# VHH binders against c4kar8: the designs that were tried, part 144

Target 1, 263 residues: c4kar8
Amino acid sequence: MAELSTPSPASPAPLDGGRGDELEKFTLRGARQILQLLQDLITHRGLITAHTGGGHSFMTAVLKVDEERGRVVLDPSPDPQANRRALAAPRLTCVTQLDGIRIQFPLVGLGEGQDKGRPALFAPLPAEMLRLQRREFYRLQVPLAHELSCLLKAEDLARKPVEVSARVIDIGAGGVAVVVPTGAAEFVIGGTLPACRLALPDGEPIELDLEVRNLNRQTQRNGTEQLRVGLRFAALPRAADTRIQRYIFKTERALNAKARGGL
Below, E stands for the ipSAE of ESMFold2; O stands for the ipSAE of OpenDDE; V2 stands for 0.75 times the mean of E and O plus 0.25 times the DockQ between their complexes.

## First folded at step 9 (VHH)

Design t7 (framework vhh_7pa5_2; at its last look DockQ between E and O 0.36; V2 from the best seeds 0.00; counts 0 for: pae E 5.6 > 2, unsure alone 62.5 < 65)
Fold by OpenDDE, look of step 9:
Structure t7 (fold): chain B 263 residues (1-263), chain A 125 residues (1-125)
Amino acid sequence: as target 1 above (263 residues)
Amino acid sequence: QVQLVESGGGMVQPGGSLRLSCAASGFTFSSYAMSWVRRAPGKGPEWVSTISGSGDSTSYADSVKGRFTISRDNAKNTLYLQMNSLKPEDTALYYCAKEDDFYGTDIYDSPFDYWGQGTQVTVSS
């Protein structure tokens, strides 16, 4: 009587593996393709936002692709400080779009020089370019009147736990963007903020874990600097997901009705 | 699909005026802040002005303050830039830019996620 060893249920493959594979489908690694795409950016006079890290970015554009030297030539920022940050950064993350498709690519080894007697930035050709055709998650801009907030459990510079009440500026099925006062807490991209509380208008706050995905510094008109933090829902209960989706749907409907002249 | 189409550019003399327009489609226009960005020959792109989704808040670069006025008609899905007292240094390709609507989950979020092909403004005697 051979005891049929019941095969141990295969541990569900970590959900993170699927996202990587999907991203690969949209990643260009061919040299010719990369060159063509960069040339297309030139042809279409595409603007580029170059992220230098720490929540800083500047606008640039591709001036030239130098195939012989294997480099891309970029416009420098009119802000000398931005250029200094760019040159000091180990990596630039460039974001642009072409024909409605979001394009992202890294540049490493940035240098400054002259192109035709004008200041320019130089970098080796990117090894890869990501073309995102579809947004995975719709993001709703939260009306100010809704006053959505998220209580963030974070740490300060001394790694002391702090709670920060942050205004939610956008929300989607995958996460939220919030605004926090500068210096309120220290955020690290990839870091997890556990047991945060998202306040929706329709009931009790939702407790959830958040992962920091993006940091953007913004200077307000009054000269005050604010930090925009992009947060992914790291673990969202089904009930919470349903509530969030309902909120988004309801709000979108209301906004659309208003836009159509409906009260 | 998000589309932004700039128009209204041209050649004017110093001190002249132009009004740029940007027709927006493919998104809820009133839900997003909109901006004008310009790229002058031999210079990197420069932010010019921003207007909130509702139109109740505006901001300007110091170089254009008092001369340029950003506005929007949400019913027409159109962004405007009234440019007065134009100077030769205002010569540039002017882009309409949509504020990026997602800062939440992508580390590669940009202040602007869409822009048009631009409209050329040339200020020359």
Scores: ipSAE 0.301, ipTM 0.708, lowest interface PAE 1.5, mean pLDDT 84
Fold by ESMFold2, look of step 9:
Structure t7 (fold): chain B 263 residues (1-263), chain A 125 residues (1-125)
Amino acid sequence: as target 1 above (263 residues)
Amino acid sequence: QVQLVESGGGMVQPGGSLRLSCAASGFTFSSYAMSWVRRAPGKGPEWVSTISGSGDSTSYADSVKGRFTISRDNAKNTLYLQMNSLKPEDTALYYCAKEDDFYGTDIYDSPFDYWGQGTQVTVSS
């Protein structure tokens, strides 16, 4: 059965962890590198989303690094309930960006206190930080003029095979998001759609397996309802991966040129 | 690459008004929701308002609803915040923020991927 949700732009729900081995090459573990990266976040006034699990998160920032005590100091939320959840959480997963590089790091052992007479949250320095290049996890917003589509091999309400041609609204190295008419098929989060076909502007469609990651109902401006389906690529062959990355790169260059010349 | 430049801040008496602007470049502005976020002295960042890429959908924090109006001009790549009936508690550094396009991965999402340097709003007590 399909699980439907509408994510909030202010406080998106956290995703489960997974594929830890694939992320190892992006993981910093050097104490000096970690300290410098945290200082850079302070200098640039980075806005951090701290995920507490169970679908909860809050916005924060690093106020300072107390190197002598081995602690990082965070802003408390203006929402007292968010602070209470943070203090109760066994682990915070902090996500932010620095100069277009996605930064993610865990904090454990969060406590409350005062910093220079003001309320603050404290935690030991993280033992690791992820630095994720945008190219590796970036999702290109597909221009409407490109009309990218993906043929989905799904099931209808009666669990009979159905093919749905879905418009691709974003694409990245790891997956796509598509839009389909409400009721065109039944999608199950965690389910696999085998032998789907992704149509890029050049060449034959790419045959690939997709995994359903999220579902969101959306109401169009004219009142029509559609379903936004987040789809993850199952293990791509190098040739398919190369074609997808080429499309993203070419489209980024074209969009960047238009932005500089005025859209 | 992506650049967001806020302006229009300043000092104002309680009950006064200000209009903030955010000039956007380096991305297709009309494709993304945009938000205002503020950071008051001694407090962490607080979401203020969000507007959809088309401008047809808006939302506000309860603390500013009825007093602030978010808008955008997609032809000029500019985001605005009209702030009326200002209170001392509205004193903060105000940032414009771009919707995160990292949606739909196994990686934890955050609402925004870029924000500006901010513009200071000071409402005298």
Scores: ipSAE 0.169, ipTM 0.639, lowest interface PAE 5.6, mean pLDDT 80
ESMFold2 (binder alone), look of step 9: mean pLDDT 77; pTM 0.773

Design t8 (framework vhh_7pa5_2; at its last look DockQ between E and O 0.14; V2 from the best seeds 0.00; counts 0 for: pae E 2.6 > 2, unsure alone 62.9 < 65, placed apart)
Fold by OpenDDE, look of step 9:
Structure t8 (fold): chain B 263 residues (1-263), chain A 125 residues (1-125)
Amino acid sequence: as target 1 above (263 residues)
Amino acid sequence: QVQLVESGGGMVQPGGSLRLSCAASGFTFSDYAMSWVRRAPGKGPEWVSTISGSGGDTSYADSVKGRFTISRDNAKNTLYLQMNSLKPEDTALYYCAKEDDFYGTDIYDSPFDYWGQGTQVTVSS
């Protein structure tokens, strides 16, 4: 009587695996592709925001790609403090755009030196460059006039349930970015916010689960601190997805029409 | 698609004036702060000026304060930079830049998400 060992139910593949795979589709890792993209940035005089961590960044640009030495040459900041931070940072996160496509790439091993007698920053060529080409990763900046909001079910510092009405800043097929008043709730990256409600202009709010993916604290010029929260749609019904896509499409069309001088 | 197109650059003598324009499209122009950034030869990009979406608030780099004036016409989706008392050190490629409101799940935000191709300003005797 051979005891048929019931196959242990395959642990659900961590949901994170799918996102990684999707991101991989937009990640360039080929040396030639990376070089070409960097050269294109030079050709188009693309500006780059280089994040040094801790909420600090500076503007730069690619001056040169040195294929022989396997390095990229960047403009230094006019701010010596920014350059010091950059050199001290274990990693720079560079963000730019080309032809309307957002590009992000890391630089590690930053050094300073001279290029043709001028101060420059040097880094090894990036190992990867992310190009967000697909609409799936596109985030529509929500017009203020639309007044999109998301009711977040979160917890405060005491882990007491709180509801926070947050303004939606951008929306895409995969999630939303919202602005939350400082101190309204505590958010943890990777945390799930269940049974939230996204309000669209075209009907009843959409109930959905959200996952916190990013937190950014910003101090406004008036000294007011705001928390921007990047949220992923953790579970989105098909009908809701359709509504969101429709909203995005409609809004984009309207914005484009307006931009073309159309009423 | 967001587009920014700079114009109005040229060659002027020291002490001269120029007015730059930036035509914006593909987004609700009035909802976003807009900035001018410049890149001088052999120097990294530097911020020049910012104006709020409504146009009510403006800020300037110390290097241009009192000489440059940023303005906008939201009805025309156009950003302006009036540059007076120009100096040779103002020689640069001037970019119109949109503030980045993108907070993707796996992407870091940037102060600016879109900019144009730039317009060249040359101040030379």
Scores: ipSAE 0.366, ipTM 0.740, lowest interface PAE 1.3, mean pLDDT 84
Fold by ESMFold2, look of step 9:
Structure t8 (fold): chain B 263 residues (1-263), chain A 125 residues (1-125)
Amino acid sequence: as target 1 above (263 residues)
Amino acid sequence: QVQLVESGGGMVQPGGSLRLSCAASGFTFSDYAMSWVRRAPGKGPEWVSTISGSGGDTSYADSVKGRFTISRDNAKNTLYLQMNSLKPEDTALYYCAKEDDFYGTDIYDSPFDYWGQGTQVTVSS
């Protein structure tokens, strides 16, 4: 059975739960920036998903920008029901991608009319548009069954080399978070850990340099203490980046399939 | 860089057949569902058909069920659409679209992240 379809969207998952205010700095509000981005969508024939609420959406595209009238002109859906839902919706949330960048913008006050004698949808230009590198903010929570690990090349309190096998709890394009027993090594925020090894399920471990970004002490249920270490990839070769993104992609698809199939 | 190049369009009489192809490169083709989308003159984009990464699952818009068949050859990184019993209403620009890397992970889904330039299908009336 197809996992992805236009007849109904896949089950929603939060993009970045609790990160709504963090998105403000990626929100464009300049009139010239908005006009240029809409023009880019026209030029690249952007396929836009317009969400009307109630789990409904339809595909559209920007036909033109009427700068003089301050309007954006959209393709109507071939499905009359989708057009009726769009016109009834108090707000459309439009989503697309442009060269790996998520573009999201609201449209309010949608109306119907004609453009050069053809049916079209009209709305005032959006007051804001989001441009977001989704992969920079997305962190996959690693399933326990995967037992992902990272071998850290660190130092003890006496400045002697130690190797620590750390369980990876989350992973994204820019880094990982791991847990280790307290006292296993000395970690300093801003410090670098050269030649660590990240073990992914497919292929040989990835050798990479890590930078310590944060440290949190945690007490487990049994009273044992562990340290959560936030690590940033210092420099990531293209091949390593590809393997990490493939792991994230395959794991996301497997988790989504389980959620859908398990009801 | 992801590239999708459609071919096989042309002019055909009603009742005729065409086979569209989409050559894919720049990504691991078999990992992604692929779709055909069409855009008729004066109308917005319309989803036509989707096939899973393995090729094991297919789906179709009601307007094309029984007439169109989507398929893929993962060894050749190629997506196909066999179009039979063509009607004037099938006249459109047809393009293939790649499943978005993040589809299913967001409350506001966006199903596609890349698409081709399209190939024109014209069914004469």
Scores: ipSAE 0.456, ipTM 0.797, lowest interface PAE 2.6, mean pLDDT 84
ESMFold2 (binder alone), look of step 9: mean pLDDT 78; pTM 0.778

Design t9 (framework vhh_7pa5_2; at its last look DockQ between E and O 0.18; V2 from the best seeds 0.00; counts 0 for: pae E 2.3 > 2, placed apart)
Fold by OpenDDE, look of step 9:
Structure t9 (fold): chain B 263 residues (1-263), chain A 125 residues (1-125)
Amino acid sequence: as target 1 above (263 residues)
Amino acid sequence: QVQLVESGGGMVQPGGSLRLSCAASGFTFDDYAMSWVRRAPGKGPEWVSTISGSGGSTSYADSVKGRFTISRDNAKNTLYLQMNSLKPEDTALYYCAKESEFYGTEIYDSPFDYWGQGTQVTVSS
């Protein structure tokens, strides 16, 4: 009587693998494609936000692509401190857009020098450039008038449970970005926030589990520091998903109608 | 599609004045703060001024404070920059930029999600 060892249920493949694969579809790795895209940024005089880490960034632009030397030339910041941070950073994350498509690419090995007698920043050509074309990564910017909020169940520095009402900034099928007051709670990337409540305009709040995926500390122009938290829907009931999708669709439609001069 | 088209640039003498305009389309103009950014030769982009969607709040870089005035006509979907007492150091390509409300969860936000092609301002004796 051979005991048929019931195959242990295959641990659900970490959902993170699918996103990585999807992201790969939008990632350019071809040298020619990268060069062309960088040239397009020059042609269109694209402004780039270069993130240096630690919540710091500066605006730049591609000045030149040097194919022979395999490097990109960037405008330096008018702020010497920003340039110092950039040069000290192990990696720059550059974010821009072209024709409404978000473009993101890393630069490593940043150096300073002169281009035609003017100060410039130099980096090797990026190995990859991400072009987000599809709605799949689209997050709806939530109109301020909608006042979407998310009640976060988090912990403070003492690991005491706290509830934080956070304003929702953007929403997509996979998650939300929220703004949290500084010091309101401690968040850990990869951490789960259970039994949170997302408030939509169309009814009762949605109870859901959230996973912290990103933390971004930003200093506002007024000097106030805000924490932006990127949250993934960790467990979303089907009914909730439907409501969220409906909200997004309705809001997008309304925004588009307004943009077209429609009341 | 979001479009921003700058105009009004030109050559002026030091102490002169210019008024830049930016025609906006493809989005609800009054829902968004708008900014002017400039790019001088050999320098990276520099923020110049921002105005709230309603026009009730304005901010300026120290370098232009007291000389420049940002305004908007929401009925015309137009952003303006009145530039007075122009200096040679104001020579730059001036961009109209839509402020982003997008705070993506994945990596990093840009302060601006759309901008125009820019209009050239040259201040020279």
Scores: ipSAE 0.477, ipTM 0.802, lowest interface PAE 1.0, mean pLDDT 85
Fold by ESMFold2, look of step 9:
Structure t9 (fold): chain B 263 residues (1-263), chain A 125 residues (1-125)
Amino acid sequence: as target 1 above (263 residues)
Amino acid sequence: QVQLVESGGGMVQPGGSLRLSCAASGFTFDDYAMSWVRRAPGKGPEWVSTISGSGGSTSYADSVKGRFTISRDNAKNTLYLQMNSLKPEDTALYYCAKESEFYGTEIYDSPFDYWGQGTQVTVSS
């Protein structure tokens, strides 16, 4: 919507929040790849949101690419104030989605002019475009009220079996992050935890194997030490994957509806 | 695969009425807000109206308030736009657009993730 300007305070972690190096592998920099992606946006009549800063944005579309002059041509906004903000902005951050794929690219040096006698906005071709499956990359921050948990079948320092009920703090298509008290179990990066149980609200717990991917020690406000354990799903059946994706989807929508007044 | 197919466009005189329809498939229709967006010749896309997944909340651009009514039939997976008192400036290609799965989760949001090919509305004397 053209009037939206600020993400909700309860929003999941955004792509720009300290994840820039992780995004590099999804960043297109080849001139031919960029031209083809822009052409795809033209062909599919891509609805683009152009962010001008200060929480302002406007809707636009790519009209054409002028390869001879190295420029992209955009629709101006029907709102003259949006056009003035765009022309004054040091950069536009353009965002759209096409067939479930997030596309994001900067435009610098925006100018106004005419295209076939009609007003248009012009900019040099972007030097880069981000292209990624948003759902595959996304990690939902689990609301505390859900008390989502994962029963870990791990080992203590003496290599004896222990079961640890760990709170899930984030969840995505490929794994979860959990917290446990320091010393509750021994975790080794690359180690496998077989037959763990992930408890979702909408049915029986999911049995799955987990692989330890990262470990981070944290100190809570009350001085208690916790271990944040990043866990990857192994051999996830389609039905389990569907349930996880559905949980993420419903939770995100509930959080966004609460923040946006129930749209 | 998400599909949105608009219909019901055509030519109409100023002051006339049209009803647009959008047939939706490939997703759980009532989970998502749906919108109409229009694009007039020489203009960028303009948001027209939005309806919540349940149909209980609606909103409209100032330019169409009191003339257009958005509605949905969740049993038929169909979105509607009743357009009354049409003006020449309503001439545009009208798109049905689905709320993005991740809308509201990013600083740089895109509100829609799928849209149809559009249906042409022409209001001319």
Scores: ipSAE 0.517, ipTM 0.834, lowest interface PAE 2.3, mean pLDDT 84
ESMFold2 (binder alone), look of step 9: mean pLDDT 80; pTM 0.795

Design u1 (framework vhh_7n9e_1; at its last look DockQ between E and O 0.05; V2 from the best seeds 0.00; counts 0 for: pae E 7.7 > 2, placed apart)
Fold by OpenDDE, look of step 9:
Parts: structure tokens; sequence; C-alpha cells
Structure u1 (fold): chain B 263 residues (1-263), chain A 126 residues (1-126)
């Protein structure tokens, strides 16, 4: 009777070993830290891109952390095929952002089930979470009601100059993140967008040069594709910096007041 | 299946030049931004250069700016990296990558890049 040694649950593959020692300082491994970060994602309704491999991904969110069972509950995709891929994948790579900080974590052992009568995905708690707190500047999540926009001067696929009005989703002293329709323009990491115009509520648009620092292509639940572009202020006049800072502070104060039950 | 095949690497003396090529297949080449990356021994992968699908937009890491030139021939499904004034610090495995249709990029994780080739070795001797 050969005791079939139950293969020890494969330790979640470390975030790809090629990232070297540099990412270790940004990797959370503490159970409490992981739980807190997951709770923060829930609290902030952070959308997560879950990568299943092969260039496939779907949008999800952490719905619940079940500490008793040691599992995380995820929102399933409205696409059954995406869910099948997720369940078949040896590992999900979850990517999200909280307060402008990229968060990445693996999930292994995904299962499907029901949570409170609704379909849900379940996975054991991640053993590690990468929190890239590398931004030098705080990023304010722009309230939707403010309708901040940035006119981007870019090129299309035909190298024709195009102007794209992009919604600003977050702003900081160092830059902005915007959302653009897929195909509206071509972007490349490290590329410069000259003479763009950032519209703030308090006056005339600010002309500035922007550098593409991040790209995030996402397929929304409705099947529409959006591109989130992280942009650095390449050259920001002092007066513009002051205006941006003023906007950020004013907005933060207002948000905090509202959170405290103020009007 | 997406395939990327790098070539053109070799041994070169400091101050020398090389031209790398990346042959792409299995996808509409002109529809994707392409990138060069490199990995030095004992180091992580680093971004070197990028070029938009049309080739209208280019970008370079500060370490290679002014020395390297990225280009593409969409008719030939080929990405190029002209490397001039090479330095010992440029010694690395050079690889080409395609943008991920759905993903997130930053300079640390490079998750946006997909379908890496096998790479071509560039060695710059002092």
Amino acid sequence: as target 1 above (263 residues)
Amino acid sequence: DVQLVESGGGLVQAGGSLRLSCAASGFTFSSYAMYWGRQAPGKGREWVSGISGSGGSTAYASSVKGRFTISRDNAKNTLYLQMNNLKPEDTALYYCAREWSSGYYDEYTAEYFQHWGQGTQVTVSS
C-alpha cells in the first residue's frame, strides 16, 4: 500500500523571480498586512484586473475577506468563459491600484461557489501582496462630479495628430491618470505628449507637457475597452503647480468634510 | 501563436555599434506597440525603448537615450534597435516584447509587456 504522498500544496509561485531583490521591500507577507490591504480594497471598491494567462484578463473586485476560512471572495466575470479560464488557471495575477499605488497579488486555488446566494469566486488568501509605494507624490482620486479633463495631443495609428479629451481620474503634484477610449490615440511608455491642456475647475486650462509612465488596458464588463494612462508632469510651471496643489487640498478638505457628515 | 525572435547580438568593444532585430509573427504587428528590454546578469529586466504601432512615437530609457534608436518596419513585421556607442553597462540579454492587450505597466514589474522572445546576447567588452 504505497502511501500516495499528497503533493504538498505548491507554494504560490513567487512573483516571477526575475524581479530580483528590488521588489522585496514592496512585498507584504504579514497576514495582518495582507488582510488590511484586502479590506482597504473592499472599502474603496477597488477594481481589480485579474490575469488568467495567455493575455486574458477580466475585471473583478474583492467582495469579502473570510478570515475564518482563510479565503477571499471575488466578483465573478459576467463572461462565463472568463470564469472558466480563471478556474482553469494555475494562478491568477491580480492587479489593482489604491490611492495611486499599484497593488499586485497572486491567487492560487481558485474555486467557484455562492456567497449569500450570488455566484462568487473563492481563493485562499494570498501569501504575499506587492504594494509599490514608489510615488513621491500623493494622488487624489478625482470626484466624478468635478469632471476634470485633460486634452492630450497625441498621434493616431496613421501618425496623424489628434486631440483626445481624457477624463482625469486621479491627480497629484507629479502627474495625472486619465482614461481614454481605446484606439483614440497611440501611446508608448516613456513617450512625451507636448502642449497638453489640463482643465481645473478654478480657471483656464493649464498647458503642460506630459510623459507617459503607465498604461493599463482594461476591458469593462460591458465589453468596452478603456485605456488608463498614467502621465507625469514633464514640465510644470510654478503657477500651475500652485493651482494643482490648491485644487488637491481644497478637494481633500471637501471630501473629508463630507466623510465626517458635513455637506 | 505570437512569436518574437531576436537577432543581431554579439560581442563588441566599447564604443562599438550593433543592430538588433526582432522578427514578429502570429499577430497584426502594426497594431501593437513594441518594446526592447534587457536583462543584465544578476539583475532584473529593464525597459530600454518603446515604439508605438505606427512608429510615430518613440521612447528611451535615460541610460540609452541619444545612443540607441528604436525603429520598425511594419511591412516586414520587424522591430529594430540600433545601438551606438555601446558601453560595458549595456551588456545584457536583449529581448523584444509586445504590449499586452489587457494589462498594467510600470517600470518595476513590466507586466504590460508580453510574448517575450528568447533574447539575443549583447556583450560589450571594455
Scores: ipSAE 0.395, ipTM 0.770, lowest interface PAE 1.3, mean pLDDT 85
Fold by ESMFold2, look of step 9:
Structure u1 (fold): chain B 263 residues (1-263), chain A 126 residues (1-126)
Amino acid sequence: as target 1 above (263 residues)
Amino acid sequence: DVQLVESGGGLVQAGGSLRLSCAASGFTFSSYAMYWGRQAPGKGREWVSGISGSGGSTAYASSVKGRFTISRDNAKNTLYLQMNNLKPEDTALYYCAREWSSGYYDEYTAEYFQHWGQGTQVTVSS
């Protein structure tokens, strides 16, 4: 058998201006602030993506904060492999949103245990949380009923052109995340997909170029695994940007009104 | 420029041992978490093991836990993977990787691993 040579994935170029010092203004380090933010996530039933490394993540939620023990308690995945990756990871990177504000925090020292007789994951409270109150960090979770789709101009495993209609699962100022069926196309981090078409509920589809930024096997709350492809907008015209922002704003407002009215 | 160079692979019989090395240059090695990954023929990439910048925290994929040991020597800018009790299913191209260090994860613009080595082949015969 011949040895297969697998090329390394492309790495992103360094971002202009760096993000370390810019992030400090969004960083919460006070114990009371951190506890309050975690409690807000519990109250609003915030859905959290926990990244375990190696292109894997799973969906979870903060079940409670154990102030006496200084611990946060997370909902385990129904997929035992997702839980095992989480327990093996040196760090979880947790990402979520609350009231249109993107929140990110690290957890280290994750362990398994019981909460009210049910399996749970727990970790020490994070020493810091990012509360990123800027439009460019916001990610709208697209309602399934909107059936938002993006027609991707990609290549199959034989490098032949294919068109893939991918469901858009979230959208923000900088891009979209889509779910792609297994084997439908090959994606390479750093690759460009020209002339894709984003179908919003109102108006004609938007033609735009997309760049593949991440490939993530994401375990959903029901335990099923999806291939999530993170796509960045390349050179987005102002008219297209305006339509995307209008969709995001209108949808967020409608979802907030439903939540206030009962659910 | 950031460089990661793996070495120490080769052909070994099942039950044998190998030690992989990853020589790092072009960055402050001790400031970054480091990882080993592998890719078997015809399969996707698999995360194998990770280690914190200080070396104080380690993690392993379930398939290798108890058999593989990750370590680092920050004075020599070198990451290691000691592989014991090797099995045919461990046959793969092994590579080291550096974590994105920004503290910020942006699903649309960030790669989880910022830099990858070229890899070293490990082949385990029955």
Scores: ipSAE 0.013, ipTM 0.309, lowest interface PAE 7.7, mean pLDDT 79
ESMFold2 (binder alone), look of step 9: mean pLDDT 81; pTM 0.825

